# VH-VL binders against q9usg8r228to453, part 33

Target 1, 226 residues: q9usg8r228to453
Amino acid sequence: IPESAEWMNHLLEKVWPLINPEMFSSVADQIEDVMQASIPSFVENVRVASLDQGSHPVRVVSIRSLPSGEASESFSEKQASEAEHKDEPEQQRKQFYNFELCLAYHAKPVEDATSTSARASNLHLRIVFYPGIKGTVGFPLPIWVEIKGFVARIRFRCELMPEVPFLKNVTFSLMGLPELNVSAVPVAEGGVNIFGLPLISKFVNDAISAAANEYVSPKSMTIDLS
Short names: E, the ipSAE of ESMFold2; O, the ipSAE of OpenDDE; V2, 0.75 times the mean of E and O plus 0.25 times the DockQ between their complexes.

## First folded at step 14 (VH-VL; framework fv_cixutumumab)

Design z4 (at its last look DockQ between E and O 0.51; V2 from the best seeds 0.00; counts 0 for: pae E 3.1 > 2)
Fold by ESMFold2, look of step 14:
Parts: sequence; C-alpha cells; structure tokens
Structure z4 (fold): chain C 226 residues (1-226), chain A 123 residues (1-123), chain B 108 residues (1-108)
Amino acid sequence: as target 1 above (226 residues)
Amino acid sequence: EVQLVQSGAEVKKPGSSVKVSCKASGGKFSDYWISWVRQAPGQGLEWMGEISPDSGTANYAQKFQGRVTITADKSTSTAYMELSSLRSEDTAVYYCARESYDFWTGTDYMDVWGKGTTVTVSS
Amino acid sequence: SSELTQDPAVSVALGQTVRITCQGDSLKWYDASWYQQKPGQAPILVIYYKNNRPSGIPDRFSGSSSGNTASLTITGAQAEDEADYYCNSWDYEGDHYVFGGGTKLTVL
C-alpha cells in the first residue's frame, strides 16, 4: 500500500463516524428505485428505510495520480485543442486534479448476530418489504442488510478554483462494476423468512449493482461543491 | 501534428549505460505522461516505465527498478530513458509513447509512438 | 503482477473474420487498448475503449469486452492486416501498464 494511502486511512478512521448519513440519501433513493422496478409479483412494494455508514470505515487500498489538462480530454477535444494551440508560445492550463482510488470495505465481525445495535457499526441498509398480491396490503417485513464487503475502483476529476475551498466540482466514474457482497441478516424472532434470506441477499445485491452501473465508465456523476 | 522523435541507434558493451532521447513536437508536452516500451528481437512489447514531465515523477516496472532512470526536460520537450548495467538481453528496440486517456470513457491508450531506437549490446 | 494472455498465433483466410482475444483480471476494471505492429515498424493504436477507432483505422477493425476478456475482431481480413497485435491495460495490482504477449496474425 502506498504511504499516501496509509495517511488517508488514518484520517478516515477519525472522520468516518462523523459523516452525516443523510449524505447517502440520494444513493439510498436510487437503490430503492431499482428495487421497486424489479420486485417479484408476490411483493407489493419495497423501501430503503435507511442507509448508514456505521463507524467501521472504508479502507483506501491505493491511489494513482493521473495526467490532467490536454491528456485527460476526449479524443475530439484533444484534436480541437491541438489545432487551437498550434501557434501558442505559452501553455494554457485547465485547473483539474485527476486521480484514481481503490477502496475496499470489509465488515467487522459482530458478537451478537441478532443485535441491531451491535450491527450498526458496519455499513448497512434497512429494507422494508411489503408482501402482497394485487390490491392487497400486507405486513411490513423489515430486513437488515449488511454490506459484508465491496471493492471499487473510482476515477476522480477535481475542478479547482482560486476561491476557498478551492474545489468547485468533483466528477467521478467507476472503473468497472464494483465487487459487492451483501447479506440479509436475521433480526429477532418471528420476523424473517429464513428460507428466503439468500434470495433477499441476491435481490439486494443485484439492485445495488444495477444502481452502481449508472456510474460505470463512460458514465459519471458530478458533484458541485461551490 | 504531434510527433515523437527518438535518438539514433546505439551499440554498447555489456556493463555500460545507454540514454535514449524522445523529443515531442506539436502538443502540450507537460500535459502528457511518456511511457518507455522495449521489444527484444522476435519478442513482444515490454513496458519499462513512465514519466510525468509536469511533476517530474517517474514510475518503473518492477523488473527494471534500480537499473532504469526516466527523466524529462520541459524546456526542450524531451524525455530521456537511461538503462544501466547493460546485458546482452537488453538488446532491443526502445520506444517512447505518449500516454493519453479519455476521462469520460475511462480508457488509457498510447496514441503517439516514436519510431524506436535500436540498442545493441555486444562483444 | 497481473498479466494479459493472448494466443501466440492465429490464421484467417482472406476476406474472412477473425477474433483475437486478450484475457486478464485487470480487464474487469480497465478496458484494453489494441495495437498493430508490422515488421520493422512502431506499434499503432487500432482500438481504444471497447470499440473506438482512431482516425485512419479501417472500419473492419472492431473491439469488444466481456468480463475479464477483451477481443479485437477483423471483419473481412485483408493481406495488409497481417501483423502482430497487442492488448494493453493498466495493472492495478502492480501500478503499471502491461502488454499482452502478442498475437501473430497470418492472412492466408
């Protein structure tokens, strides 16, 4: 692991628990949308009640600097820029900083598999299924979904500005579909169909993967920080 | 038009060093990383390392760590690769290539190549 | 530490279609670029990002990706397509670029 990645991990250990879970609300909404589009016929509805990062942080495995400026532009933009700059004596620079990050997450073992409070230290979702056939409203069936692990490779482009905080836009794109392992976890007596837990785990895993696919290169997302 | 012009062929004795130059023209030199790739006779392409002219940071393939030094001179738009402690298996054509990528597609590629510099290690 | 594996040689009859493959774990995360090299010449880029061609590359060249495999397809192969073909990708474990071993294409 590079020394810069270890410094970032030390920072993450302190910052991770302080992040407001509401920052993940758009991610939770997107996962919910995918689930609702693909629910089985015996389920009337599904919701993502919460997505919470817990206190056990993601880990930076590696960081890779990337060229910025002309080298990072699309093929057509490079051709246009080269034509425009043929006679220029001095380089004109765009103020971007580009890098690539490999993140890994591994859930920490939990002493009491049935305790919701103990499990809250790991990254998790609360999912509520509403069983039912056409026109029927069934009982809400809450399911705890733990993210056992993931590996994601993300490319970032940071647009810089002279005014504090010096960061105007951040664009990111996933380098391939993340590796993802989720598990539906039993929560207390009587509330969970144990025979269905592998099916629920697969359904949630597929939904998260489909949501993530919206950001796999060449697709991207830009966050305005100004 | 972007071009990479490499220095001429060299004949070297075992144990000596060689320094190959790669001059860029027609582009923003400091914006692109330069790769060095070699090819022994009848063999495939082997990536050796790269340089960021803007930062001066170089990265090397593990195989060449300790023997290769890659540098760049922004004022002349020229990258250099120096390989020391030459052996007969270092006989190869040495290419420089401009690294590029498209942030939006996520693809890394080497779009401009030098013509190659033949280095022969013998006697 | 990851490597890209290519068949060392492939043959195709004039006018027929051939597929050259490249396999490696890095291709799950990083698309391959493809290079053509004729004897005594420098490599040239023929395919970048899955199926994009630089200017001057004939449209009979195409690319595709699936899982940890990338493919270069030449539809309607011509005698001038006889060359060595290399795939290239970023090796995320070793933090460097890696080339496949190359595939010698013979046009019969």
Scores: ipSAE 0.428, ipTM 0.740, lowest interface PAE 3.1, mean pLDDT 82
Fold by OpenDDE, look of step 14:
Structure z4 (fold): chain C 226 residues (1-226), chain A 123 residues (1-123), chain B 108 residues (1-108)
Amino acid sequence: as target 1 above (226 residues)
Amino acid sequence: EVQLVQSGAEVKKPGSSVKVSCKASGGKFSDYWISWVRQAPGQGLEWMGEISPDSGTANYAQKFQGRVTITADKSTSTAYMELSSLRSEDTAVYYCARESYDFWTGTDYMDVWGKGTTVTVSS
Amino acid sequence: SSELTQDPAVSVALGQTVRITCQGDSLKWYDASWYQQKPGQAPILVIYYKNNRPSGIPDRFSGSSSGNTASLTITGAQAEDEADYYCNSWDYEGDHYVFGGGTKLTVL
């Protein structure tokens, strides 16, 4: 419904910069964990210093309501539910609302790449590499990772309840890995591309993708809102 | 077995309206969306719109926006498609189809089809 | 609005293998469903989600996808397989279902 996307995008434009970046701390931690698990041999350690959404919002490309009930269940789930609820009156059946979102993000072009404030308007990660080369004083290498863009398809299942807030659980799942484009920018003025920026970008891209894979169908995450 | 039974053939004059019905049997009508698809003679399939009988929400293809109305009656398990301002180009077989989807796989498909309703628009 | 493109016609010898391909941007995000239509009949779902077959559809029908393409393959074509085949997907930008133009399969 094109109309639905428009008002959502307007809302996002207003709410996005108000979101506390700490809300993404869990995501940052997951990315960090994945990165740490896949650290290149020349790196001793890697940390995610921050994940910040900036002021430039994600866009809802589309929203789609999906059928509820038996139409959404796999054959196996349907059989299981029928077996479990054979004796329960129809009135006690869990009610669900299912919908799908397509999200897209495109970074705002930054006129001055040296401007931290300009870069901070976009979704970004700050990561710190600790070089693991024996004999080198492991000076931390701060890296700015700019999210240039991503596209994601996400399905949501909302379990409804009669009490406020009328949502008991929300389950979401990624329909495939998001398309992701990231770039690594050195924070240090001296521009010594110690680590081929392309390699770092790839590393980060792979890490984010791997983290996202934990939510790709048939995997999902459920948030209890009760 | 789930079946979709459509109303009979219609012959209409240009400028008139036609309302085609699609009655579902053998399943829970409210759990599935119903799509309407038409096919002009010798042409391909064209999606017209869909409805959620449960919510009453209907979506339409842009081409038919303002001219097509899709409704559903849960009590009778019947979906309706009304097309107004009929033209000769609207001569086609109109199908209703049940939409199914798998939440976890992200797939959508039309698994049950009506037999079609022939609508002929002639002066 | 995204379109799905199909070859208008293909031929296959009896007992041979034929692949019908559908191409379009919508297929990048949504798997195609395939429908068989014989003259004077309603379409019948033959393949959905990768390689799933509804009950009653012969195992000679198979599906595949890659990138922005989806394919229906008939391995060991039979005379009764002569029909029009349509791919279908969801266009997320336009919020509508889209059908391919159809492929007429002739079994020789």
Scores: ipSAE 0.442, ipTM 0.786, lowest interface PAE 1.4, mean pLDDT 88
ESMFold2 (binder alone), look of step 14: mean pLDDT 89; pTM 0.922

Design z5 (at its last look DockQ between E and O 0.02; V2 from the best seeds 0.00; counts 0 for: pae O 8.6 > 2, placed apart)
Fold by OpenDDE, look of step 14:
Structure z5 (fold): chain C 226 residues (1-226), chain A 123 residues (1-123), chain B 108 residues (1-108)
Amino acid sequence: as target 1 above (226 residues)
Amino acid sequence: EVQLVQSGAEVKKPGSSVKVSCKASGGTFSDYWISWVRQAPGQGLEWMGEISPDSGTANYAQKFQGRVTITADKSTSTAYMELSSLRSEDTAVYYCARESYDFWTGTDYMDVWGKGTTVTVSS
Amino acid sequence: SSELTQDPAVSVALGQTVRITCQGDSLKWYDASWYQQKPGQAPILVIYSKNNRPSGIPDRFSGSSSGNTASLTITGAQAEDEADYYCNSWDHEGDHYVFGGGTKLTVL
C-alpha cells in the first residue's frame, strides 16, 4: 500500500535528524578497531573522528513479524531457548517478539562536493590517516567518507517484560553482509592524495564490511534495556 | 498509472548472452524493488532475482547465481536483466515486476508487471 | 529451498464457489499473494496480505490463511475467471520469493 509506506517514511524523516550521533559511537569504535588491525604497511595509524547520520534518512523497505524463535538462524540458540523454558509454566515463560527489518539508504546528490555543509546532510564518516611513508612527516590526513548507499536486512528478537518499558533486551542479527557503496574525499581543499581515493574507499569499505560481519547470522548482538 | 515497459523479443544461440530491459513510467522508480520472473512454455512462474534501484543492491535465486546479473539505471528509470551461457532450457517469457509492501501486515507483493519479453534459445 | 504446492487443476460451475489452496512452510511466516494469469498475458495481482484486493479486482475474490496454508476463494465464479492462479510467498531461509506450481481453473 503506497500510502502506508509513505507515512512510515515521513515519520522517519522527522525522527532521523533528531538522533544523537553519539548513539553510533560504539559502531565507530568497532570500525576503527578493524581499520587499525588491517592498516597497510605505509600507514602508521588510522582513527575514526566521527560517524554522523546526517539529515537524509534511511528508508524502511520492509518490516515483517516473525514467529517466536524464528529470528535466530542459530539452531543452538533455538535449542537453548527451548530448553530453558521447557519446564516453566506458560505464565512464566519469556515472551518474545521477533521481526525482520529491511533498510535501504541512498545519499542525496550534493551540488557542491566541496561544501562540508552539503555533504553533512548525508551519512558520513570522518577518518584520519597517519602516513608512515619513508621520508614523509607523519602529518594527519583527514578524509571525508560519504556513504553513497547501503541495503541491510536485520532480524530482531525482543524479550518482553510486563514492566515499563516492556522490553528487557533486544537481540539483532544481520541477514548477510549489507551491500555498501562508499566514497572517500580529502577534507582539505587541494590536499595531496597520497593514498589514492579508490584505495582508501576500498579500505574503508572492507573495514566496514568486516565490522558488520561480527553481527551476521549466526552471530548476533544483544542489548540489555533493563 | 505506473507501467513497466520491457524490451522486445530476442532470439539467441546457445552459449550467448541476453540483456532484457524494463523501463518504469508514471511513478518513482527508486522507491520500489524490481523483481525478475520467468516462465517457460507451459510451465509455472520462476523467480530469478531482484534489485533496489536506489541502492543498487541485487539478490539472486541460487539457481541463477553466476549466470544472471541484474542492474538498474535511476537516471532512465530502467532495470536490466542479463542472462549468460544461454541454454535451450532458458527459452521463456521474462517478466519484470514492481515489489510493493504492506506496512500493516508486513508482507511484500508484486503489484505491477511488465508485458514480458520472449527469449528463444535455438541452434 | 521451501516449496509451495498447489493442485494443478480445479473446476467450478458458473455462479458457484471455488477455493484454491497453497501449502508450504514459508506460509507460516509470510502471507501469500495471489496472481491470475490468462493465456498470452502477464500475471495480475488479485489478492495480497491475506485478504486485500487491489483496485479493479472484483469483490468475489477473497483470501484466507491457516497454519502453513493460504487459500484464494472465488464466490460466484464467472466465465472470465477461467485462468491460471499462482500463489507467492517469501522464503526467509533462502532469501528468495517462491511461487506455487499454479492451478488451472476451468469454469463449467
Scores: ipSAE 0.013, ipTM 0.521, lowest interface PAE 8.6, mean pLDDT 85
Fold by ESMFold2, look of step 14:
Structure z5 (fold): chain C 226 residues (1-226), chain A 123 residues (1-123), chain B 108 residues (1-108)
Amino acid sequence: as target 1 above (226 residues)
Amino acid sequence: EVQLVQSGAEVKKPGSSVKVSCKASGGTFSDYWISWVRQAPGQGLEWMGEISPDSGTANYAQKFQGRVTITADKSTSTAYMELSSLRSEDTAVYYCARESYDFWTGTDYMDVWGKGTTVTVSS
Amino acid sequence: SSELTQDPAVSVALGQTVRITCQGDSLKWYDASWYQQKPGQAPILVIYSKNNRPSGIPDRFSGSSSGNTASLTITGAQAEDEADYYCNSWDHEGDHYVFGGGTKLTVL
């Protein structure tokens, strides 16, 4: 069966709006943690109030199968395996399936660009800054952050098992730091210095990138599905 | 010892085709993708394409799309590269190499190479 | 079409250290592997995964990467290191492998 991103993108068009935004809560928490570690002294706190995928889906740009089994072992493990005679069927070893996925996102233009409700169709975060001295009460400054676009390349290592559902765990790593374009918009009418929006956008962009960097190869994350 | 054994040198006329074989010994043949790489006299390495013996899926560099066909036979542990409509510019040494990668570092590499097959295209 | 750029030639005095570089936009996404080719011979893998060395490759060979650049370093170059050196990586735009143009190393 040919590998094609088109069928997966067609599926994503249907599924993307149905995903519960709470599935992204761990991502939101990590971004929040990075931001809190990086805030300047004139900011008391920052929080990620929400992360919502909207209804405009991410797109799969490419799917690439990767060598699996012996070919995907470390160089030293391959030498050990090759010292064993492999020309004949062997007792079953653990099986892995490896592939790479390139994802791209581009925010869709909306008819009413001035409305945050209309912008909700795109991937976005709601972020609240609390200006003031750390440890004191600060006034909330809500900021709408739209993900204008990103490009990410992800490798997956799927450990298989013979029992249904045949998937024991999935390990993933990012191939390089994702390309990311973020735009900040104030939520409340007036009261925000427009020169500060580029600084806020850069701060959020850097925070998301730093969070993503914790998964850039050789770092990885394993999700147990068994 | 892991080894890739290629077929012998060939002399071809322009407009004909050539089929080079690459037989693997050692390791699990179907697990490794096979790359084909050529080198014209005095020139650098040029990647032509690859195949997964397990799936039979082949990919080709754009330059060779339509002229190259790469296949694999799991029963004989042999990969083949056929280049058609030969021109004098196709005179080169043709290498096969097996592809591996290390997931934990995210790198692809070619760890075992054949000795090469010289193809000469002349009138 | 993402290219890998190498200097065409470099020289090193016997026993000295040399660095061979490889630059390309795809190196932001994918690490390079490095191949040595001596006259009349097939290429051999000398470095993969940034700084990993196959069995049989002397430890004077090392690799590094930064940004869009990968480097192969030979510390204490020997006469037998005189060869062509190629970097290789996946082309993130073309979805195929690409080799750099090669660097001829001369050991003086």
Scores: ipSAE 0.681, ipTM 0.844, lowest interface PAE 1.3, mean pLDDT 84
ESMFold2 (binder alone), look of step 14: mean pLDDT 89; pTM 0.924

## First folded at step 15 (VH-VL; framework fv_cixutumumab)

Design b1 (at its last look DockQ between E and O 0.08; V2 from the best seeds 0.00; counts 0 for: pae E 7.4 > 2, placed apart)
Fold by ESMFold2, look of step 15:
Structure b1 (fold): chain C 226 residues (1-226), chain A 123 residues (1-123), chain B 108 residues (1-108)
Amino acid sequence: as target 1 above (226 residues)
Amino acid sequence: EVQLVQSGAEVKKPGSSVKVSCKASGGTFSDYWISWVRQAPGQGLEWMGGISPDSGTANYAQKFQGRVTITADKSTSTAYMELSSLRSEDTAVYYCARESYDFWTGTDYMDVWGKGTTVTVSS
Amino acid sequence: SSELTQDPAVSVALGQTVRITCQGDSLKWYDASWYQQKPGQAPILVIYSKNNRPSGIPDRFSGSSSGNTASLTITGAQAEDEADYYCNSWDSEGDHYVFGGGTKLTVL
């Protein structure tokens, strides 16, 4: 791992547990929307009760600085753009900082695999399924979903400005669908429907992947910070 | 129309150094990385290192760490590669290439290449 | 291994289809670009970002990838396609680029 990535990992070790989990509420809502759009026929409803990062941080595998110029244009457009920009004053051009992160996450093993308290240090979701009950509202079935691991490559394009805070907007895009491994554990006494846990794990994995796909290249998201 | 014009062929003795130049014409020199790639006779392409002229930051392949120095002069739109402690195995054609990236697809590519500079190391 | 592995030589009959492969761990993270080099000439870019063609490259050139393998396909090979072909990618284990060993394409 490069020395710059080790510095960021040290920072993450300190900051990760301090992040307010509610900062991820929009991500949780997107995952919930995907799950609700594709719930199985034997499920009346599903909700994401929480998304919590825990205390075990993600690890930065690499940081790669990218060219800051007009290099994102097509090959033919770059030839025309270079001729057009030959005499343009550099201080009037947009200023970008572009970089790429590779992130890896691996949940710490826990001694009591059925205890949600022991799993709380890892990245997790709490979801509630409402299985169909004829003629009644569904009975809530809380499920603990642990993110066992993921691997993601993300590009960031930061447009700079001279005024405080010096960052006008940030665009990010996923470089392929993240590799994702999830595990579901019910939070009910008696472990009802234990054989259904692999199906629940797959459903949640697919839902998270589908939500992430909205940001996979060439799709992107731009956050205006000005 | 962007072109990379490299300095002429060099003949060097073992233990000396060589400095190859790469002048960009037609385009914004500081916006792109410049890579150096060598090719020994009858062999494949080997990436040596690259530089961002804007930041002056250079990056090197581990094999060449400590022997290669890559610099850029924004005022003349020229990149330089200096290889020290030359050995006969360093006999090769040395190319410079402009690097671009495609933010949306997640890869880089070298879209403009110099014609190459032949460096011969012989006693 | 960060090394990109290519077969050293491949032959194709005129007008037939050939596939040149490139394999390495870096391709799990980064897409390959492909370069054509004819004797005595500098390389030229033929495919970037998996399957994009620069302007002026014939549509008989295409790329694909799966897992840690990238491929360059030439459909309807022509005599002028006889050349060396190199794949290139960012090294996932470090902050530098790597080229494959090259594949010599012979058009019969």
Scores: ipSAE 0.042, ipTM 0.597, lowest interface PAE 7.4, mean pLDDT 79
Fold by OpenDDE, look of step 15:
Structure b1 (fold): chain C 226 residues (1-226), chain A 123 residues (1-123), chain B 108 residues (1-108)
Amino acid sequence: as target 1 above (226 residues)
Amino acid sequence: EVQLVQSGAEVKKPGSSVKVSCKASGGTFSDYWISWVRQAPGQGLEWMGGISPDSGTANYAQKFQGRVTITADKSTSTAYMELSSLRSEDTAVYYCARESYDFWTGTDYMDVWGKGTTVTVSS
Amino acid sequence: SSELTQDPAVSVALGQTVRITCQGDSLKWYDASWYQQKPGQAPILVIYSKNNRPSGIPDRFSGSSSGNTASLTITGAQAEDEADYYCNSWDSEGDHYVFGGGTKLTVL
């Protein structure tokens, strides 16, 4: 890991457990939407009960500054901006900072896979399946989805402003679909393995991937921080 | 399918001006920059400048700065390139091209080209 | 403004692989696009954003980059691939397009 990222990783280690899982509610909702859109015929419904980051943080593998042309405006946009502001003082020009971040996550091995507390130390999703098969009692099937690992490359465009927090907008995009490894485990109490775990794992993996695809270049997301 | 239709061949005297038109059909015009590229006989491609029809903002290669004017009319989906003070060296085929882009790939590209307009400058 | 340089001419035997390389300082930061031009015709985009192919372009065309270079590769050259090929990118300042000098590809 580059020295430049080391301090960031240390910071993440300290801050990660303090993050409110509700911060990821939007992500959870998106995953849920995708899952609901792709549920098998024998499933009536699927819900994401929670997304929790656990205590084990993601790691910054690399961070790299990018020139304005690589991760910011298109050529045309850049030309337009420069043409419009040619005679304006530099202070009045929109300023951008562009960088690429590579993130990796690896779940910590859990000694007792049946321990909810042990599992909760890792990034995980709790989902609930509602079977829709005729003749079934229709009991919800809670599933624990452990994120075993992922790697993502993300580009950021930060619009700078002179006022605190000096960031007006942040636009990010995934550079390709992240590598993702997930494992679905039924919650021990009362869960009938109606669906093979591999099938469920695949379903969840595909859903998460599909959700992530909404942010893959050339798609992007902009967050207003002003 | 998007097409760019250019005006016909021009024969001009040195010192005069030429205005070439490029009309877009089959798609949106204002959303894309239009670039002008010329090619002298037996020579390579040379970018002259481009315009955003939506904003009206144009950008020019330094070599042509002050001598070329690029304009666009959104109502007719037509871009124009006017080159003044023509010289024999300006004899070339002039192309208009639509600029497209992938949002995060860094650079734009020219995905649709006109067929070119031959401009001949001769005494 | 920065320049892009190409070999003026290359040849390839029918069915063989050829690589056309473009070199320039700006390529360290910006992807290249590639254009095919046949005599008397307008250029045609064949590769953009390093290795993307427009619809209708055969899969034998591919793009790559390394350092200050970008390359167009034709794997399994066909007779119809005989043409001039131009690379294009931003200049070093990122505000102008710049074309390479073009490479004449002859298919033998």
Scores: ipSAE 0.017, ipTM 0.534, lowest interface PAE 5.9, mean pLDDT 86
ESMFold2 (binder alone), look of step 15: mean pLDDT 88; pTM 0.918

